# VH-VL binders against ABC transporter G family member 3 (ABCG3): the designs that were tried, part 16

Target 1, 243 residues: ABC transporter G family member 3 (ABCG3), of Arabidopsis thaliana (Mouse-ear cress) (q9zuu9r114to356)
Amino acid sequence: IAWKDLTVTMKGKRKYSDKVVKSSNGYAFPGTMTVIMGPAKSGKSTLLRALAGRLPPSAKMYGEVFVNGSKSHMPYGSYGFVERETQLIGSLTVREFLYYSALLQLPGFLFQKRSVVEDAIQAMSLSDYANKLIGGHCYMKGLRSGERRRVSIARELVMRPHILFIDEPLYHLDSVSALLMMVTLKKLASMGCTLVFTIYQSSTEVFGLFDRICLLSNGNTLFFGETLACLQHFSNAGFPCPI

## First folded at step 4 (VH-VL)

Design t13 (framework fv_tiragolumab)
Fold by ESMFold2-Fast, scan of step 4:
Structure t13 (fold): chain C 243 residues (1-243), chain A 125 residues (1-125), chain B 113 residues (1-113)
Amino acid sequence: as target 1 above (243 residues)
Amino acid sequence: EVQLQQSGPGLVKPSQTLSLTCAISGDSVSSNSAAWNWIRQSPSRGLEWLGKTYYRSKWYNDYAVSVKGRITINPDTSKNQFSLQLNSVTPEDTAVFYCARGKYDFWSGDYFDYWGQGTLVTVSS
Amino acid sequence: DIVMTQSPDSLAVSLGERATINCKSSQSVLYSSDNKNYLAWYQQKPGQPPNLLIYWASTRESGVPDRFSGSGSGTDFTLTISSLQAEDVAVYYCQQYYSSPLTFGPGTKVEIK
């Protein structure tokens, strides 16, 4: 995936259109992790939604998005999108939930769908949790936030998307859970999934796992490129790369 | 490099059980990036997939409907190998049997990147 | 079951000339969600097991010469050998891995004229 001069405007409180993302240029290679990083209100979630074709009706998008060498402004089933907060079915086990999702979404025979579910469980490091109740219903014991987040991502993986957009995969995770999440996503990318996700901030260990970074501030791209190049770029400017 | 080595008898009498073993080197039979398959080849049926065994969170077996009920494919993690048992054989089961690794990334598991040398099994009285 | 058919049954091509083998599936092996064709091609020489040439309809396996290429989508697929060499005399099989049971084509025998 690649984008050129991508600008997104949204209606402000006074009915004026605000440029939330300003002339963004970037790309994500197959099988790599590209992170859109920035503080609150930097436009990172808006850029992610623009790339995934999930902008609200009040938004306008300008510029071009390219997928597999073709111009495309409309996503299809090959794109997965994981919201920052997702609904799960607490009365089901992880395996049951993913299997049910596969039954509703996938063509083919039952044993093929079962195999895809086990692949999703393995890919998201959920093997130890596969037979546990998801929980989260009143008084129902279940998974912690880190496991629940991985289940929400696994649900999208049963559709076998070639590009997966994730809004804040580390949202409300402690540092240990966040590192496990990022290691898991890096493994998923190495298996052929192109990952594009947003992060508010990261530790040095987590930052080192990214292939590319798009750093945003107030809708402006401060940097786009490889993580090592980001360190060199800001060092040359007299500032450390924000991580 | 991954290598598959087959062993087992080449002659089986009708109504008996055909047993073959495939020893794996260069990969683990418990690899979650692989599935371990048996395929046979005969002039009448061509290449015919029989089934597979694979480990994800637990062991799974999938079998072709044509042999379902007569076939068992089992892994042996201690010896890093897997076996085929085909019950109640008939002369129509005469074929060259191959074990094969189904390469399995997250999106697919069943194109075969490594094959055993093949074992000709003749079913005759 | 997805039934695979190949044409021609046999093909005689002069050394250095192009060989084209066709494969058809009884239903689409293109999965819309990942936009991949679940189709592989194999080469089998006498006395040997099949050898993987192409997977995902057009991706060449490591070590396979550039003269081999795969194309097509959905139900119609082609294996092309751009300049046939003596060592390419073999039977070629297509295989779908979209749904179970996994199924192979009947094979196309390639011979030198």
Scores: ipSAE 0.034, ipTM 0.583, lowest interface PAE 6.6, mean pLDDT 82

Design t16 (framework fv_tiragolumab)
Fold by ESMFold2-Fast, scan of step 4:
Structure t16 (fold): chain C 243 residues (1-243), chain A 125 residues (1-125), chain B 113 residues (1-113)
Amino acid sequence: as target 1 above (243 residues)
Amino acid sequence: EVQLQQSGPGLVKPSQTLSLTCAISGDSVSSNSAAWNWIRQSPSRGLEWLGKTYYRSKWYNDYAVSVKGRITINPDTSKNQFSLQLNSVTPEDTAVFYCARETYDFWSGDSFDYWGQGTLVTVSS
Amino acid sequence: DIVMTQSPDSLAVSLGERATINCKSSQSVLYSSDNKNYLAWYQQKPGQPPNLLIYWASTRESGVPDRFSGSGSGTDFTLTISSLQAEDVAVYYCQQYYSFPLTFGPGTKVEIK
């Protein structure tokens, strides 16, 4: 995936629409982790949705998105997208929930539905939790936030997307759960999945796992490139890297 | 290098049980990145998938409806092999039987990358 | 069941010439969510098991010569051998892995003219 001069405007209360993403340029290579990083209201979620073809009808997009060498603005149905907050079915086990998702979404290869469910469980490091109830009701104990987040990603993996967009995979995770999530995503990328996701902020350990970074502030791209090059870019400008 | 070596009798009488074994080298029968399949080939039906066994936190088996409850595919972790048992055979079961590995590297597809040498099984009195 | 058909039943091609084999599925094997065609091609020589040539309709298996290529999408697929060599004499099978049960085509026999 690659994009050029990508601008997104959103309808405001005023006569004129606000520019949320301003002339963004970037790319993500197969099997790598590309991270869109920035504070709240930097436009990172909007850029992610623009790349995934999931902008609301009220948004306008300018510029070009290329997938597999072809110009594409809206690759609906060919990629996975994981929302920041995902509804799960607390009365089901992890395996049951993923099998239910496979049953509803996959065409008629029944034996492969079981195989893709087990593959998703393994890919997201959920083997120890596969037979546990998801929970989350006020009276039902279940999975912790880190495990629930991995289940939500596993649900999208059941459809075998070759590009996976994740909005804030570390949202509301403690430091230990966040590190496990990042190690899990790094393994998933090494298995051939192209990952593009948003992060508000990261630790030094987590930052070192990224292949590429797109740093946004108020819709503007402050940097795009390899993680190591980001440090050099800001060092040469006389400013500390805004990690 | 992965190799699959088949063994078992080539002649079975009608109504008896057909039993074949596939020994694996270069991979583990409990590998979470593979599934172990049986496929047969005959002039009348062509290539026909029969079933598979695989390990993904626990053992699973999937079978083709065409063998309608007559088939059992079992792994043997201690010997690194898997077997086929097909009950109540008829002359229509006469075929060359192959074991095959199906690769499950998440994005690489569900194709058969390594095959055993094949075993001709004749069902005749 | 998805029914696979192949044409022609047999094909005679001179050494160095192009061989083309067609495969049709009774329903689409293109999965919209991952945009992949769940179709493979196998080569079988007399007395040997089938050997995987191509998966995902157009991805060549490791170690398979560049002269083999797969194309097509949905229901219509083609295996092309750009310059037939003596060792390419075999029966070629297409297979769908989109829907259970897995099904194979009846095969196309390729011989030297």
Scores: ipSAE 0.006, ipTM 0.513, lowest interface PAE 9.8, mean pLDDT 81

Design t17 (framework fv_tiragolumab)
Fold by ESMFold2-Fast, scan of step 4:
Structure t17 (fold): chain C 243 residues (1-243), chain A 125 residues (1-125), chain B 113 residues (1-113)
Amino acid sequence: as target 1 above (243 residues)
Amino acid sequence: EVQLQQSGPGLVKPSQTLSLTCAISGDSVSSNSAAWNWIRQSPSRGLEWLGKTYYRSKWYNDYAVSVKGRITINPDTSKNQFSLQLNSVTPEDTAVFYCARESYDFWSGHAFDIWGQGTLVTVSS
Amino acid sequence: DIVMTQSPDSLAVSLGERATINCKSSQSVLYSSNNKNYLAWYQQKPGQPPNLLIYWASTRESGVPDRFSGSGSGTDFTLTISSLQAEDVAVYYCQQYYTTPYTFGPGTKVEIK
């Protein structure tokens, strides 16, 4: 996937169109982790949704998006998208929830797709939780936020996407859960998935796992390139890399 | 180098159980990147997939409706092999039986890339 | 169940000439989420098991000569042998692995004229 001169405008409070993403240029390679990083209101979620073809009807997109070598304003075909906050069914076990999702999402005769459910469980490090209730109700103690986040991603993996867009995979996770999540996503990328996700801030350990970074501030791209190049870029300018 | 070696009787009487074994070398029967299939071939029905067994945190089996639940495919991790049992056979079950590996990583399922040598099973009185 | 059909039932082609085999599925075998066609082609010679030639409709298996190519999407697929060699005399089968039961075409016999 690649994009060029991508600008996204959204209707504002006064019926004006606000430029949320301003002339963004970038790309993500198969099998790599590309991270869109920036503070709140930097436009990172909007850019992610634009790349995934999931902008709200009120938004307008300008520029080009290229998927699988072909020009497209909306990515056509195989991708998954994980929202920042996802609804899970607390009365189901992890395995049941993923199997139910597979039955609804996968075409044709579906009982053999149990293998994709088990693969998703293993890919997201959920084997120990597969038979546990998801929970999340006051009276039902279930999965913690880290496990719930991995279940949300596993649901999308059931469809075997080649490109996976994740909005804030580390949202509301403690440092240990965040590191496990990033290691798990790094493993997914190494298996051939193209990962593009947003992050507000990262630790040094987490930052080192990224292949590529798009650094946004107030809709503007401050940097786009390889993680090592980001460090080099700011070092050469006499400043530390803004993480 | 992955190889599949089949063994089992070539003659079975009607109403008895047909039993075949497929020994695996060069891969593990419990590999997360594989599924182990049985396929038969006859002049009347052509190539017909019968079912598979695979390990993903636990063992799973998928079977074709065409064998109407009289089939069992069972892995044996200690011997690194898997077997086929087909109950209540009739002359119409006469076929060459093949075991085959369906090899894949998480992102792709590949077709049957490795096949056993085949076993002709004749169901006759 | 997905029904696979092949045409022609048999064809005779001169050495060095092109052979074309068609395969049709009763339902689409294109999975939109990964944009892959769950379609394979096999070659079978007498006394041997089928041998995988093509998977994902167009990806050649390792060791398969360049003269074999697969094309198509959805429900209509083609196997092409660009320059038939004597060793290519065999029966060719298409197979869907989109959903179980996995199903095979009835086969196309390729013979030399």
Scores: ipSAE 0.000, ipTM 0.444, lowest interface PAE 13.5, mean pLDDT 80

Design t19 (framework fv_tiragolumab)
Fold by ESMFold2-Fast, scan of step 4:
Structure t19 (fold): chain C 243 residues (1-243), chain A 125 residues (1-125), chain B 113 residues (1-113)
Amino acid sequence: as target 1 above (243 residues)
Amino acid sequence: EVQLQQSGPGLVKPSQTLSLTCAISGDSVSSNSAAWNWIRQSPSRGLEWLGKTYYRSKWYNDYAVSVKGRITINPDTSKNQFSLQLNSVTPEDTAVFYCARETYDLWSGDSFDYWGQGTLVTVSS
Amino acid sequence: DIVMTQSPDSLAVSLGERATINCKSSQSVLYSENNKNYLAWYQQKPGQPPNLLIYWASTRESGVPDRFSGSGSGTDFTLTISSLQAEDVAVYYCQQYYDSPLTFGPGTKVEIK
């Protein structure tokens, strides 16, 4: 995937539009992790949704997005998108939830559906949780935030997307769970999935796992390029790269 | 490296049962990311999928309608192999039989990535 | 059952020239929500089992030379060999994995002209 001069505007007042993302340029290679990083209100979620074709009706997008060398107008569902907050069915086990997702959404034989479910469980390091209830409602113990987040990503993997967009995969995770999540995503990328996701900030260990960074502040791109080049860029300017 | 090795008699009389085995090395017959298939090839029918066996918490079988009712595909976890039995054969069942691995993980197609060497089975009196 | 057809039945192509093989399915093998075509291509040389070339209509299997390419969507698919080599003389089959039973095309024989 690649984008050029991508600008997104949203209604601020009825007669005025606010530019939320300002002339963004970037790309993500197959099998790599590209991260859109920035503080709250930097435009990172809006950029992610623009790339995924999931902007609200009130938004306008300018510029071009290319997938596999062609201009892309892919509808929702042509690739995976994981919301920042996901609704899971607490009365189902992890395996049951993923199986129902496969049953409703995939063509083909029952064996194919079972197979992608087991592979998604393995890919997201959920094997120990596969038979546990998702829970998370009154009077029922359930999975913790880290496991729930991995289940939401596994749900999208069942559709076999070539590109997976994730809005804040580390949201509400403690530092240990966040590191495990990033190691899991790094392994997914190495298996051929193109990952594009947003994060607010990261530890030094997590930062080192990214292939490319798009650093945003108030809609403006402060940097786009390889993670190591980001460190060199800010070091050459006489101060450290924001983490 | 995954390898499939076929064995079984190449001559079967009409009305009898055709029996073949496929020995697996480099993978487990109970692998959650694989299905184990039998496919035959003849000049009259071309390539024809017959059925598969696979393990997902329990064993499952899927068979083509054209042979359903006279076909059985069974795994043997102790020997890491799977077999084909085709009952009540006729001369029209004469074909080269292949076993094949179908991988259906998240990253590859649901395609036959490894094949056995093939076994010509002639149905003749 | 999904019926697969191929054209031509056979073709003769000079070394270094382009070979084009067509495959048609009796119903769409495109799943619109994931935008994937459940179609594969195989190469079979005399005395050998079929060998996987392409899956998802256009993705080359590991180790397959880049002169092989797949294209198409829905019901109409094409396998292209951009510059035919002597080792490419074979029969080529398309296969759908969208629905049961799995079905193959009748094959297209590629020969040197």
Scores: ipSAE 0.022, ipTM 0.589, lowest interface PAE 7.3, mean pLDDT 82

Design t20 (framework fv_tiragolumab)
Fold by ESMFold2-Fast, scan of step 4:
Structure t20 (fold): chain C 243 residues (1-243), chain A 125 residues (1-125), chain B 113 residues (1-113)
Amino acid sequence: as target 1 above (243 residues)
Amino acid sequence: EVQLQQSGPGLVKPSQTLSLTCAISGDSVSSNSAAWNWIRQSPSRGLEWLGKTYYRSKWYNDYAVSVKGRITINPDTSKNQFSLQLNSVTPEDTAVFYCARAGYDFWTGPDFDYWGQGTLVTVSS
Amino acid sequence: DIVMTQSPDSLAVSLGERATINCKSSQSVLYSYDNKNYLAWYQQKPGQPPNLLIYWASTRESGVPDRFSGSGSGTDFTLTISSLQAEDVAVYYCQQYYSSPLTFGPGTKVEIK
């Protein structure tokens, strides 16, 4: 995936359209982790949604997005999108929830649906939790936030997307859960999945796992390139790296 | 790197149980990214998939409808092998039996990438 | 069950010439959401187990010569050997992995003319 001069405007409460993303340029290579980083209201979620073709009807997009060298829209189902918060069904086990999701989303036969569910469980390091209740309702003991977040990503993996867009995969995770999540995603990328996701801030350990970074502030791209080059860019410029 | 080695008797009498074993090297029978299959081949039926066993968070088995009720495929993690038991055999079960690995991950299908050498099993009195 | 059929039953081709094998499935093995055809091709030589050549209808397995190619979508598939070599004499099978039970075609025997 690649984009060129990508600008997004949103209709605000005011009569004038507000430019949320301003002339963004970038790319994500197959099998790599590209992170869009920035503070709240930097435009990172809007850029992610623009790349995924999931902007709200009130938004207007200018510029070009290319997939596999073509300026066409991504084929239906070739990508997955994981929201920052996902509704799970607490009365189901992890496996049951993913089977139910596969039944609703995938046409075809039970054999194929069972196999992709087991693959998703394995890919997200959920094997030890597959038969546990998701929980989280009315005195039900269940999964913790880190496991719940991995279940939400596993739901999209059932569709076997070529590109996976994730809005804030580390949202509300503690440092240990965040590191496990990033190690899991890095393994998923190494298996061929192209990952593009947003992060507010990361630890030094997590930052080192990214292949590429797009650093945003108030809709403007401060940097785009390889993670190591980002560290050298800010060091050479005499500014602290805003991790 | 992965090798499958079959063992078991080549002659079984009608109504008895056919038993074969497939020993695995270069991979674990409890690997989360593999499924362990039995396939038979005869002139009358061609290549026929019989079933599989695989480990994710627990052991699973899937069997072809044509042999369901007569077939059991069991893993043995201590010996890193898996076995086939086919009950109440008839001469129509005479075939070359193969064990085979299918890889399962997000970028590959259930393709049979490694096969055992094959075992000819003749069912006759 | 998905029933697989192949044509021709047997094929005689001169060395260096093109061999074409057809495979039909009784129902589509194309999953429209991921746009993948759940179809594989195998080569079997006498006294040996089948050997994987092609998966996802057109993706060559590692180590398979580029003279082997797969094409087609949905229910109609073709395996092509662009320039037949002596070592290509074998029986070729298509296989669907879209649904259980996994099913194979009856095979096409390729011989030198």
Scores: ipSAE 0.000, ipTM 0.469, lowest interface PAE 11.6, mean pLDDT 80

Design t23 (from t05 with heavy chain W103G S106F Y107W; framework fv_tiragolumab)
Fold by ESMFold2-Fast, scan of step 4:
Structure t23 (fold): chain C 243 residues (1-243), chain A 125 residues (1-125), chain B 113 residues (1-113)
Amino acid sequence: as target 1 above (243 residues)
Amino acid sequence: EVQLQQSGPGLVKPSQTLSLTCAISGDSVSSNSAAWNWIRQSPSRGLEWLGKTYYRSKWYNDYAVSVKGRITINPDTSKNQFSLQLNSVTPEDTAVFYCAREGGDFWGPDAFDIWGQGTLVTVSS
Amino acid sequence: DIVMTQSPDSLAVSLGERATINCKSSQSVLYSSNNKNYLAWYQQKPGQPPNLLIYWASTRESGVPDRFSGSGSGTDFTLTISSLQAEDVAVYYCQQYYSTPFSFGPGTKVEIK
């Protein structure tokens, strides 16, 4: 995937927002992790949604997005998108939830449906939790935030998308859960999945796992390129990379 | 690097059971990402898929209707192999039999990426 | 059951020239929810098992030369060899893996003129 001069303007309820994303240029290579980083209201989630073709009707997009060399819309069904906050069914086990999700989305390959569910469980490091209730209701034991986040990503993996967009995969995770999440996503990328996701801030250790970074502030791109080049860019300017 | 090695007798009498084994190296027969298939090839029928076995929390089998319940495909986790048993064979079952891996990696081809060397089985008195 | 057909039955092409093989399925092998065509192409040389060339209709298997390409969607598919080499003399099979029983085309024999 690649984009050129991508600008997004949002029209609010009773007032017009200025340009939320301003002339963004970038690309993500197959099998790599590209991160869009920036503070709240920097435009990172809007850019992510623009690339995934999931902008609301009130938004207007200018510029070009190229997928497989074509100026084409990216229908959701051919790519995965994980929201920051995902509704899960607490009365189901992890395996049951993923199985029913697959049943709604896949054709009548009964045993193949089971295969993709088990593959998704394994890919997201959920094997030890597969038969446990998702929970989250009063009086029910359930998964912690880290496991719940991995379940939400596993749901999208059932369709085996080659490009996966994730809105803040580390949202509300503790440091240990965040590291496991990043290691898991790095493994997914190495298996052939192209990952594009947003992050508010990261530690130095987590930052080192990214292949490419797009750094945004108030809709403006401060940097786009390889992770090491980002460190050199800000070092040469006389201050540290804002991670 | 994954390899499949076939073994079994090349001559079977009509009405008897045809039995072949496929030994796996470089992957596990109980891999959640793979399925283990048997395919035969003859001049009259071409390439014909017979069935598969695979592990997903428990063992499953899928079989082609064309073999009419005469077929059993069994894994052996201790020897890391899987076998084919075809009952009540007739001369029309004469073919080169191949074992093949389906998948093996998440986002893999889900097609037959690794094949055994093949075993010619002749059904004759 | 999905039936696969191929054309032509045999094809003679000069070295360095383009070879084109067609494959048709009796029903669509495109799954709209993931936008994937469950179709593969195999190469088989005498005395050897089939070897995977193309999967998902157009994705080349690792180690397969760039001269091999797959195209098509739904029910009509094509395998193209852009510049035939001597080692490409073989029988080529298409296969659907959309539903069991999996099925193969009857094969197309490619030989040098």
Scores: ipSAE 0.022, ipTM 0.572, lowest interface PAE 6.9, mean pLDDT 82

